# VHH binders against Phosphatase IMPL1, chloroplastic (IMPL1): the designs that were tried, part 1

Scores and structures below are computed, not measured.

Target 1, 311 residues: Phosphatase IMPL1, chloroplastic (IMPL1), of Arabidopsis thaliana (Mouse-ear cress) (q94f00)
Amino acid sequence: VLSEVSDQTRYPRIGAKTTGTISPAHLLEVVELAAKTGAEVVMEAVNKPRNITYKGLSDLVTDTDKASEAAILEVVKKNFSDHLILGEEGGIIGDSSSDYLWCIDPLDGTTNFAHGYPSFAVSVGVLYRGNPAAASVVEFVGGPMCWNTRTFSATAGGGALCNGQKIHVSKTDAVERALLITGFGYEHDDAWSTNMELFKEFTDVSRGVRRLGAAAVDMCHVALGIAESYWEYRLKPWDMAAGVLIVEEAGGAVTRMDGGKFSVFDRSVLVSNGVLHPKLLERIAPATENLKSKGIDFSLWFKPEDYHTEL
Structure headers, positions and changes below count from the first letter of each chain, unless a header shows other numbers; antibody chains aren't numbered by Kabat.
ipSAE, averaged over its two directions, is called F for ESMFold2-Fast, E for ESMFold2 and O for OpenDDE. V2 adds 0.75 times the mean of E and O to 0.25 times the DockQ between the complexes of E and O.
[cut] marks letters that were taken out.
The coordinates of atoms that the task and the answers printed are left out; those that the model quotes come from them. Centres of patches stay.

## First folded at step 1 (VHH)

Design a1 (framework vhh_3k1k_2)
Fold by ESMFold2-Fast, scan of step 1:
Structure a1 (fold): chain B 311 residues (1-311), chain A 120 residues (1-120)
Amino acid sequence: as target 1 above (311 residues)
Amino acid sequence: QVQLVESGGALVQPGGSLRLSCAASGFTFSSYAMRWYRQAPGKEREWVAGISGSGGSTSYEDSVKGRFTISRDDARNTVYLQMNSLKPEDTAVYYCAKDRYSGSYYFDYWGQGTQVTVSS
């Protein structure tokens, strides 16, 4: 007997279909250089003394983040002086009439960085008219005494790479054999409570759910095929822009947590290996719809006011 | 360039009220969640309240629920903490923080803080 559950689900691609006047190769060179330059700053800080007090750790994080962001901004501005940049440190910088929006997270996973726990990254993505065009993430691995990095990159339509080699999502076709990842915001509202319930439910039916604390790393792990899915409510564009393109170009699927077409300005993301996506949505989409009924706002956010998109 | 400036801290009697203000500059205020933290002498800095970028979601530490209200005025780039029914245990330096880190207690910028003292 030969019968396979047909995967008839098709998910809209989020990657830009064109990159305008700037070639995908040129965008790739600059996102890679920017992410590596920021990562060099972070690497210099990984072995700096950790203060016992919370304030001392906060100062180290802030100083490292500022230095990493400055290094990334210098690379971007040197290559594209008229592009728009979205980063937490400076908010919105540059020309809002630009079709190119750089979404920069100079230090993703700051709590992990503060403790020397090996799950943090530098993440740089560039959008063309609201759609991811090129991306790079430099992941920190190993931890104290053995720090190293993995470099992830992608262009829209160009596939995904890890350390220069093609990567692909896993072929795992059952939730019962899946390793899943999620994250939690610090706002303990209905979305947080709902995701805690999803965490409990998925822990019971899968191989386990991880809470690693760095969204860009989590997405890259799905793209690399070492985890099957990642979902989270209320990630910002700089948390997602690079990772979602890397997942999609590795053959994965990207949607909102209600199953709708994803934008980096959406307030929920579900990434997966594709084959599991419909099975995950069977549990996640109703929970997300219930949050809407409770008044949780899922409209677009953090989109620069005058930035024109094809969303 | 990013700056957060807290004000409104004062000496107040138990049961009294204060409104703290945090004036923000150097970033697109309406795009970021904002938070209040406090640190009492000899204690760790603790989270008190948070408000989303849209203002549609607020959250509070258990000991201040029902007594404190966080709000924002995006036209004035200001976040507020209205503190009612103040207790001696609320005595602390109060800090404003710009939201940067989902699931983390570390933030890009902290203001210099404003001292609240609740004493008879």
Scores: ipSAE 0.000, ipTM 0.271, lowest interface PAE 12.5, mean pLDDT 86

Design a10 (framework vhh_3k1k_2)
Fold by ESMFold2-Fast, scan of step 1:
Structure a10 (fold): chain B 311 residues (1-311), chain A 118 residues (1-118)
Amino acid sequence: as target 1 above (311 residues)
Amino acid sequence: QVQLVESGGALVQPGGSLRLSCAASGFTFDDYAMRWYRQAPGKEREWVAGISWNSGSISYEDSVKGRFTISRDDARNTVYLQMNSLKPEDTAVYYCTARWGSKYYDYWGQGTQVTVSS
């Protein structure tokens, strides 16, 4: 046998190899328009009065989420009336025979939005036969008195942009010099407890771990090179579809938290700057395998029944 | 004060049916997505079914699809889970939860026990 010259530490790419009859550029134009249109709805709401009472704060968040989603859906349907859309709670809208599946999060980081804390986003991704094809995330920055946005975008094989400029992951090669990010779900089970221990351990050995509360923002920060890694259990397709493509196209690595090949329908994600990925997996992968031995289910979820994939 | 109260759990024979109810109070019910989860002893809490705020989107875990039906009655602030063709594997405590536009904004009830055995 011949010695192989290829980099054996490189992880399988998740981006679509082709986009069928619709060009990557056309998909990008529509994901960007959809994300921008949703973000305009959110921006109208950022300076609205916030009640400290639970009911009033809830109504602002829910109204904004619904209005943003309606605006995004209108853009998608007007441009691609035959495409499939993954709606709230995994409900499917449109033609299940379509190769194109839109995964939409109209307001990622609702707790942050509710408090006016500047870490939330509108996230729009489109898959071709199960693989990310194009993505856009509009991140809200600044906060009260100085709200602004950053727009992230990517196409499979096309690279990643922030406000029209090419971005790349960091070159940080040691965990002790890394800034890491994680998130926590609402189920306080073995996965939550395990990730709390990972948070404690990595906080001690790195420059710090952030818990910002918006998965799309967290992944975009890795793509931008201002953090080295993000991981979380129990993410849904709309949490991940856009952000994972933006990370990969910025030169990052994307896997499951056991190190296996990632699918948007998986229940865990580890994204990184690539060079740190094996080092992070040395601890994260055994912890994830231990969760499987405790009966935690990592099977695919929220994949539409009739949606055909090349996973 | 947000409160979710599940009811309807019982012992039932394989092939039987049950309807679970979850009564909600302390929030604007018709603005929330509602979900059912279940947890068997020694196992992880598993998502079962979900219904959007306007009933426009409904989804199910594959193992219950075709057997379970989720519905809501906004006038009564109640979400339901109709369970048909019950199997021993459906034995669990069933929990109702209200979702507020994101994965991080959930409220949980105390649960109702469903036992399927002969």
Scores: ipSAE 0.011, ipTM 0.354, lowest interface PAE 9.7, mean pLDDT 86

Design a11 (framework vhh_3k1k_2)
Fold by ESMFold2-Fast, scan of step 1:
Structure a11 (fold): chain B 311 residues (1-311), chain A 120 residues (1-120)
Amino acid sequence: as target 1 above (311 residues)
Amino acid sequence: QVQLVESGGALVQPGGSLRLSCAASGFTFSSYWMRWYRQAPGKEREWVAGINSGGSSTSYEDSVKGRFTISRDDARNTVYLQMNSLKPEDTAVYYCAKEYRPGYSGYDYWGQGTQVTVSS
């Protein structure tokens, strides 16, 4: 299905212009089932006792992550046995000649899940020839004593939904009135230091910057219109594939942090409500260019060998 | 099943050198960032060094910068830590770890560690 875009669109659209022989509606049905099935596994684990030692806590996290992944993989394989799958834990499986690549994050926000903090998700996206075609994210909300979920979904050209209701990015047109989101790795290197400076600068000029710790949740919050932007360095395809389509289909903009055309295999993302995107890039793009001069690698990564893309 | 097996730890005198190895199995090694951590007696684990999936980018904690070098051999599924000009404060159990999410080290993928003691 051809995506409807304005001739005046400032930033290149990332969603697939066609989905080949499989309809967007059929892809959506399967991504929603896959994300829901993984989320049921995660929901079973949310009230399990939390051992705050690193090994006991890690066992709960990895057991839940792997069980969620297995449940998602079963749904995808039963519906499309010949598709290629990129799993966070399982690596690459399936037919490398397939035009369809499933990018699965079975438990986004593992640290938050480990602590029972209500900001984690199951994220499932499918690409057609490298471009996002359909997506679903199941967000966990409430926290201990009141766990619940909300489901986000999108198809390329089909718009974005939250619990069956159409959603749209905010119309906030000034950084001074914006709520922003970012994330950080545990590694204290030049990218970390640079993003801490961006965090400080944007905290000073906006209504605040949040650090929630789950990329798919952060992008869905931009799509929902409750935050204006999210950016982060060093994200993997499974962190981004679903969320970026949901943002774009909600009317948002998606680029690399240098302002260039985004692909799911890029190492940085800037998503926004669109109207703030140029204002954000005025600060973010020079910082990102400086990182390149320091030798930080921004080449494409985790693209499966022999996977054909139109990037 | 993910396994990480550290080796190469020894007793060494101040100013000495040592090379640690971490043999990895159960995952596509070449696709993951690899990191070294250490834990001194009575202290929490701290990050020491990291190397990206392509081997083109490395990073270090300030206290080891210029003295330690991280490298990888993807054909052998092994990550290395070359430690030069060792100091008593480098005494610790050294662990390697796989990054399975940006900003999350995946502690369940750490091995048993290898003991480095710097003392006369």
Scores: ipSAE 0.000, ipTM 0.213, lowest interface PAE 14.3, mean pLDDT 85

Design a12 (from a11 with K98R E99L R101S P102Y Y104R S105G G106D Y107F; framework vhh_3k1k_2)
Fold by ESMFold2-Fast, scan of step 1:
Structure a12 (fold): chain B 311 residues (1-311), chain A 120 residues (1-120)
Amino acid sequence: as target 1 above (311 residues)
Amino acid sequence: QVQLVESGGALVQPGGSLRLSCAASGFTFSSYWMRWYRQAPGKEREWVAGINSGGSSTSYEDSVKGRFTISRDDARNTVYLQMNSLKPEDTAVYYCARLYSYGRGDFDYWGQGTQVTVSS
C-alpha cells in the first residue's frame, strides 16, 4: 500500500480523489491501450535510416510524432468521444466543458529519438477536474541493435506498476548517496542560469546529476527507485501529467520547486522519493523564490480556456 | 492547426537593414519559446536567435550578436527579427520555429521561409 511507503501528510497529494462516473480501472484500461498503440508506431520508426541532413532528420521526428499522436487520438476518441484532449501536435480537441482532460506526449525526448539514444517515451495521462486520474508511460530502452520497451502505469489511489509489477521509490535518506536528474531549456534566461547553479551545487553534494532529456522517463526512473529526484522549470502539462501520478503512486512526493502544491499547469516540478524532499527544497525553494522576485512568470499555463478545475 | 508564416525577406546591399516577421496561429503563442533559423544553399539549418515565452530573455548565435535583435508581440501573435549591418554571409532562407518541447530538443513547424539575399 502506498500509505505504508510514503509520508502522505508531508505534502498534499495531487492525484484525483474521485474519477466521477468513469471508474479508475476503465480509465487505466484506455490510457494503457492509448500509450501502447502510440508506442507501436514509434517502435516501427526506431530503425528507420537517420538522414544526415538536418531537414531529413526533422521530417522523421515530425512524421513519427504525428503518426503516434493520430494512433493515440483514435484510441481515446473511440472510447470517450466527449472528452477533452490536449496534445502537442493537435492542440486542443473535443468538448472543452468535459471534466476529463487527456494530456498526451506522443514522443517525449525527440532529440534522443532523432539520435537513437535510448531515452524517449510515449506518455498519456488523464485528469479529472484538473487532477491526475490515470497514467501510462511506455519507455524505450536498449537503443540500436537491442530496442525494447517497459510500460509504467498508475491510477489515483491504486499504486504504480512497471510491466505489471508494483514499484516503489527508493528509501535513500541522504543527498550524498542520491542520484538526481534535471533538465534545461535551450534559452539562457534567469531560470536556465539558476538551474545550472543548482546542477553545479547538487553535483558537488550528491552521487551525481543526470540530464537525460525526456521528462516522462526521468519521472518514471524516480518512481522505479533507480534515481532519487527530478526537477525542472517550465515543463508543459503533456510533459508531466502521467509521470507525476506514477511518482506519487509509487510513494514519492510531488511539489512545485518553491515547495507549493503542484498542478500539471504549473511551470515547475520537483519529484522525489519523499524522504529527500525537504532536504532538496532547502536549496531549490529559495532559488525559485528569487526567480519570482526577478519577474519570472510562474502563473498557470496551457489550461484550456473553459476547462473547470478543482486546483 | 498550427501555422507559422514568415515574411519580410528581400534583396539588400551589404550594410543594409531588414525586419522579418513571423505570424503565428493555432496555438497559445504567449506560452511558447520562439526561434529564428536560417539555411544557406548546400548547408545545414542553423539557429540564429531565440526568445522566451515572456520576452524577458533572448539568445543569439555569436555571428549575429550586436547586429540582430529578436522581439515578440504577444497581442499580435508575431515574432520579429530586426537585422542590421547585413553581410553577404547572412544570405539564406530564414525560418520561424516554435519550440516543440521546452528543453528537450526541438523539431516543430517550419514555414516556407523568407529569402534574404545580401548582394549588390
Scores: ipSAE 0.000, ipTM 0.273, lowest interface PAE 12.3, mean pLDDT 86

Design a13 (from a11 with K98A E99T Y100P R101Y P102S G103K S105G G106E D108H; framework vhh_3k1k_2)
Fold by ESMFold2-Fast, scan of step 1:
Structure a13 (fold): chain B 311 residues (1-311), chain A 120 residues (1-120)
Amino acid sequence: as target 1 above (311 residues)
Amino acid sequence: QVQLVESGGALVQPGGSLRLSCAASGFTFSSYWMRWYRQAPGKEREWVAGINSGGSSTSYEDSVKGRFTISRDDARNTVYLQMNSLKPEDTAVYYCAATPYSKYGEYHYWGQGTQVTVSS
C-alpha cells in the first residue's frame, strides 16, 4: 500500500534490542564455539559407513545427533551455567527464570545426513527475553569425497557474516526472476496439502522452488542472496532461532505466513529478501488464513513454562 | 490429544510368547516410523525394534533377532511386537515410540509402557 519511500517500518524487526548484562560480542563468541564444536562431531561422522538397513542408518543419525548435542551443551553450560536451554523435542535444561534461552539443533537435515546428501547443518541460537540475540549455523557442503563447511553468524543489530565476510540478501524484485525454497513435514494433512498447492503455484510463476530438507540451511541461503525466500509450516524453535536472525541481519524480512509479527515460538515462518515479501504474502497469507478456518492451530508452541518474553 | 497406549504385557515363563500392541491416536500414524524400546530396572532405555512408515523395512536389536517381530496395521493405527522364545533377560517395561523420518532420535510421542516379566 505505501511506497518504499513512505514505509520504513513495513515489517517489525525480531532481533533483541538489548542483550542485558552479557554483550552481543560475548554471546556471539559462545554461539560460534558451540556450533563449531557440534560441527566437528558431525564432520567426524560424514564418512562413516552407511548401512542399508533401517537400524544402521537410524543408529548413525541418532548417535551423531546425541554426540553433537552433548558437545554443544558442554560449551553452553561451561560458559553460562545458569542459562536455559531448549533442545529437540522440547527438552528443557537449566534455570527457567533465565532471560537467555539457547535453541539448539545439533543436526538439522538428518535425512540428508543419513544419505550423505550435502544439505545439513548445526544450528545454535540464543534468545534474550524471547528475541533472537546471537546465532551461528555451520553448513555442510560438497558431499562424499569433498566435504567442507561454511559458517554463518549474526548478532541483533550487528549484521550477518559468512566465513567472516558480510552478506546481504538479493535485490531481486520480481517473483518471475526468483528462486524460492520450501519444506514439508511428514504429516499429510491440510497444511501439507496447502503447501503442496503453494509449491505448484510458485513453481509456475518463479524460476523454480527447491525442497532441500534443512531449514537452517534454507534460511542461510536466503541471507546469502542465492535464493529469494523460504517458507514452511510447523517448524519448531530449534529449527528457526538462528536462521531467522541471520536473514534479518542480512537485510531480509521475517514474518509468520499470515504476515503477522514473527516469534521463534510461532508455527509458520516466511523469510525473504524483503522486496518480494508483499508479493509472496499475496498468495501465502490467504492460504494460511484458510488453514485457520479449517481448524489448524497456529498458537505459540514449545515456549518453556515461566520463560519471560516481551509482551 | 496425541496418545500412544501399550498393552499386552504379562508374566510368562521362559520359552513363552507374548504379543504387545500400541494403539496410536491424534496424529497421522501411517506417516510415522514406529519403534519399540524397553527398560529393565536400574538400566537405561534401549531400542528393540523398528518399522518404517511403509512397513517395507524392519530392524531389530541383535539380542532379539529371530525371536521378535514388529508389524503395523495402519487402518487400526496400531503397531505390534510379537515376542517368542522369551528369556529372563527380556524382563522390562516396553515402550512404543513414534518419530518422523526427518528427525532420527526425535521421539515426539511416547506411551506409558507395558510390563513384561519372564520368570519361572
Scores: ipSAE 0.007, ipTM 0.199, lowest interface PAE 9.5, mean pLDDT 85

Design a14 (framework vhh_3k1k_2)
Fold by ESMFold2-Fast, scan of step 1:
Structure a14 (fold): chain B 311 residues (1-311), chain A 122 residues (1-122)
Amino acid sequence: as target 1 above (311 residues)
Amino acid sequence: QVQLVESGGALVQPGGSLRLSCAASGFTFSSYAMSWYRQAPGKEREWVAGISGSGGSTSYEDSVKGRFTISRDDARNTVYLQMNSLKPEDTAVYYCARVKYYGSGRFYMDVWGQGTQVTVSS
């Protein structure tokens, strides 16, 4: 359900207005089971020797990522054998004609996991015709000597929960009182340098900017009300699909970093508590437009070729 | 249902030894840090020892350090407290507790056992 924060209504809602033939409650049951099953695999591995394989520019793939993905895929396929799945490790699987697309990050924050730093998560979202329908994120907290988890979930129009309790974004209405979060991608280009400048600017005017290294965790912290905003360039659908719905259902706002209507296939995201969203865009949107004028590509990416979207 | 059940409490002579056990059920035991607390009559409950979810890290209250050893057997969902060189001041009801971590560095003991009585007398 909608939060009390009216500013969220200034921005188009991203959550699915319908889930077709499968109820939101049934999607939620399966997305929660999938995320929990992946998280159980990750929890078994947090204190074991890590087998780390480097993949891409500064990207890490572990045996734990693959095992977590396999566990999540088994849950999804057992419940919905004809659904389309987009996973970080496995690519695209299933029936491309399906209206349901599962976006799975079996271990968000692989660098943090590799070091035992307590900022990583299992993230599972399901889209209906391109729009988030249900989501769950299992956050890992504590670190060595005190590992534990915190579970987030949401359905479109159903509100957001953390460990079974309803959550809402903060009511903070001034940037000078805000705690902000950002992240930086692998590529060090104009988008990277522009976000470094935004980091500097926002550090000067806010309570501080954090760089935790796990997008799903960062978005869930905004939904929980312990941070006011998160933004980042070049996130992939599996980085965002669950977290954006959890933020929106907690009463937050979700847009592209140029202020435009967001989809999980966009290359930028700005999430906030809603009331701060226009104030954040005053600095972020011009910087993002300048990147477009320099030829930086913000076209949709990782959308399966035959997947039908309504936006 | 989430439960912790302690056992092993007994009457023992000063200088003696006891091993306490705590059987856990209803949760993924290996994912949680565990603690032992004790409470003597007319005193407040005090922390005694803790063990990480991995078992790789242990911590102790100063008065028991070197005498008590906390350990765990995740295959049996059990945490242990080996007590050596027992003193009369160790007389207390000993409680097993589950450590719950919440974000922002916050810890609580969210599940407690019913306790087991240890008496050290001359």
Scores: ipSAE 0.000, ipTM 0.104, lowest interface PAE 18.5, mean pLDDT 84

Design a15 (framework vhh_3k1k_2)
Fold by ESMFold2-Fast, scan of step 1:
Structure a15 (fold): chain B 311 residues (1-311), chain A 121 residues (1-121)
Amino acid sequence: as target 1 above (311 residues)
Amino acid sequence: QVQLVESGGALVQPGGSLRLSCAASGFTFSSYAMGWYRQAPGKEREWVAGISGSGGSTSYEDSVKGRFTISRDDARNTVYLQMNSLKPEDTAVYYCAKHLYTGRWSQYDYWGQGTQVTVSS
């Protein structure tokens, strides 16, 4: 009767313990419809001609992202007109007193999308009182001439699915046998330099580190068991809200990169298969503490001012 | 081609107010989210505030909420940061920043040269 997933993790769970008056199944139905609807918009754009000039690619990305966001917003608003939606630059749409906050990324991996590189996604998560309640990510695979999608989903306590099949993190128990993933923002500061050093170090001691360029995809790959861990500094709530729940519900572990309890409003994430989590933190946590000493701010961000949380 | 030119930095007393301006050129200003960063002495550059391309959404670092207001004038291709109730800890070089792609889904890709704000006696 108790969730099998809760027995597989040794770190504090981040998923909501209750979803209030709306059932997890109903939240999942709307999250899946929203992500699918956005993904249909993105799929219409994947085969549009690419001109690798800065302005031409920017226009394609802009138009696709706006259309995907509009499609997702329409689904959410029609089903839950009183819910909060996290908009551009952390602004909110809807009732600021709502317990439900929708964190959407209508096109995760915009650089990959711009180039037709097959690592981008539509990501939709909904929080209940600050904690992930339901999630869906539609991943784009194949690339030019063979585009397809995989759909990931999860509810808090309900497990994780890929194309309707239950998924679980890997059982890999040594870093030397692990495939790891990380990402880098465009801000070349001490966090960027520190993560480049972590990338170098982990490349030397693991089977390799990938830099795919879409946080939601990276987290779903950990949940699917085809990679052992993903970490990144300076992710925003819409980058993380869906993927972290999918990892946790697949039996993985989710923390900040200093090892502390994670919320989607934190500025760092480490996800893993659970077994490797302590070994990864032995290297990552000291590096993250050193960044705090250099003045890097890791306080919460993009949490709406009136949004009440149980964090 | 893309240019961001900050102005308005000054020495101001604690509790004072200051308005920073950023004149933007070389891109379709109204389509891009804009932001402000700052770099305090001995600290890394930190994000301060952001405003969506539509101007309908704003967000702030917790330490400046209720004191700072970001706004934009798309007719003048200018983004502003109104700073009220200034504290010594607000002393920093302030940088105007532009998103790489439109909206909230991208990182900032351009920063201006900065304008110095000093909050002291």
Scores: ipSAE 0.000, ipTM 0.334, lowest interface PAE 11.4, mean pLDDT 86

Design a16 (framework vhh_3k1k_2)
Fold by ESMFold2-Fast, scan of step 1:
Structure a16 (fold): chain B 311 residues (1-311), chain A 120 residues (1-120)
Amino acid sequence: as target 1 above (311 residues)
Amino acid sequence: QVQLVESGGALVQPGGSLRLSCAASGFTFSDYYMSWYRQAPGKEREWVAGISSSGSTISYEDSVKGRFTISRDDARNTVYLQMNSLKPEDTAVYYCATGRDWYKPTYDYWGQGTQVTVSS
């Protein structure tokens, strides 16, 4: 039955049920300003030379990442001086007693940025008591000679937008008609090998699997309805916090790769258009359980020690 | 200096429509995110809809999606809430707010509100 399979309520919602004393609209205004401000820094660097020494290219990536982070941090601190911030480059900053945790990735897809390949983003999410409350992702599109951006945003219960227009996941109901996305971590362990086998298996049964290289972009593409699913092992909170809310608010489903209830601090994510989620889990969940049996650690990570979360 | 004046609230039948207006003065309206909130008797104030300073980003609370539309007219310093297919559950005092004052908590620049009552 299509309506039963496509119903998002089939899986637990991850978005915050309340945002406390700060309105979702105010959180949205600040996540959008933060992501935009970081993206303006990145845009200044997209046309800088790439045909330079390895050291020069590495410096360009590092300098751009740090400058984007500094710009985002300034916006967040100016608006909410007492909030806790978890950044890829900066670690943990601020008051650990805060209910609000900002998860920022100032440059998602650094390898793509280094090569001028048009799949990277600035990603900013804010959690309330561990649950995503508001999110914005600024995706870089076009590539050399035609760079542009596309802005995604969402609030918990507020729906998802792309450039101010409401978006929703696809209605594709068969894996054989699906375009899927995955990614791979830098460690070539059992999780990497397992996901290579999933990549092979899904490539054989779907319209194809993409390996684009930027988790926030990948999740936004599912939310936009131009891909049906994204999954990856060993993602960190800053990789996921914004994108998972945008997918859920676009009508998609979000779980761990074992099918369990997702938190931003989990080490795996499966996002989909909802209707395909059970079919994807038929193949992905047993593979993930097998990894647990082999001793791969799926405990929560990067949760700040004193940050209080709802269960 | 800053003033927000809500209007348009009335008694309507279930399934009816209303358009609320919020006239703003004392600040550069076009620079500010604008929101609508409501508070029903015995309940906490809840956010209903928001529109960015450019008008390009618009958001709604789930229970009003598809029924309510927020818009703005920067030439008139006014934000609107078009409410269609009204339900008894929509009965509340509706408030207009702005989020530009980043150093203040929620409720910054709250107006006096306008009463919407949905009943027979």
Scores: ipSAE 0.000, ipTM 0.087, lowest interface PAE 23.1, mean pLDDT 85

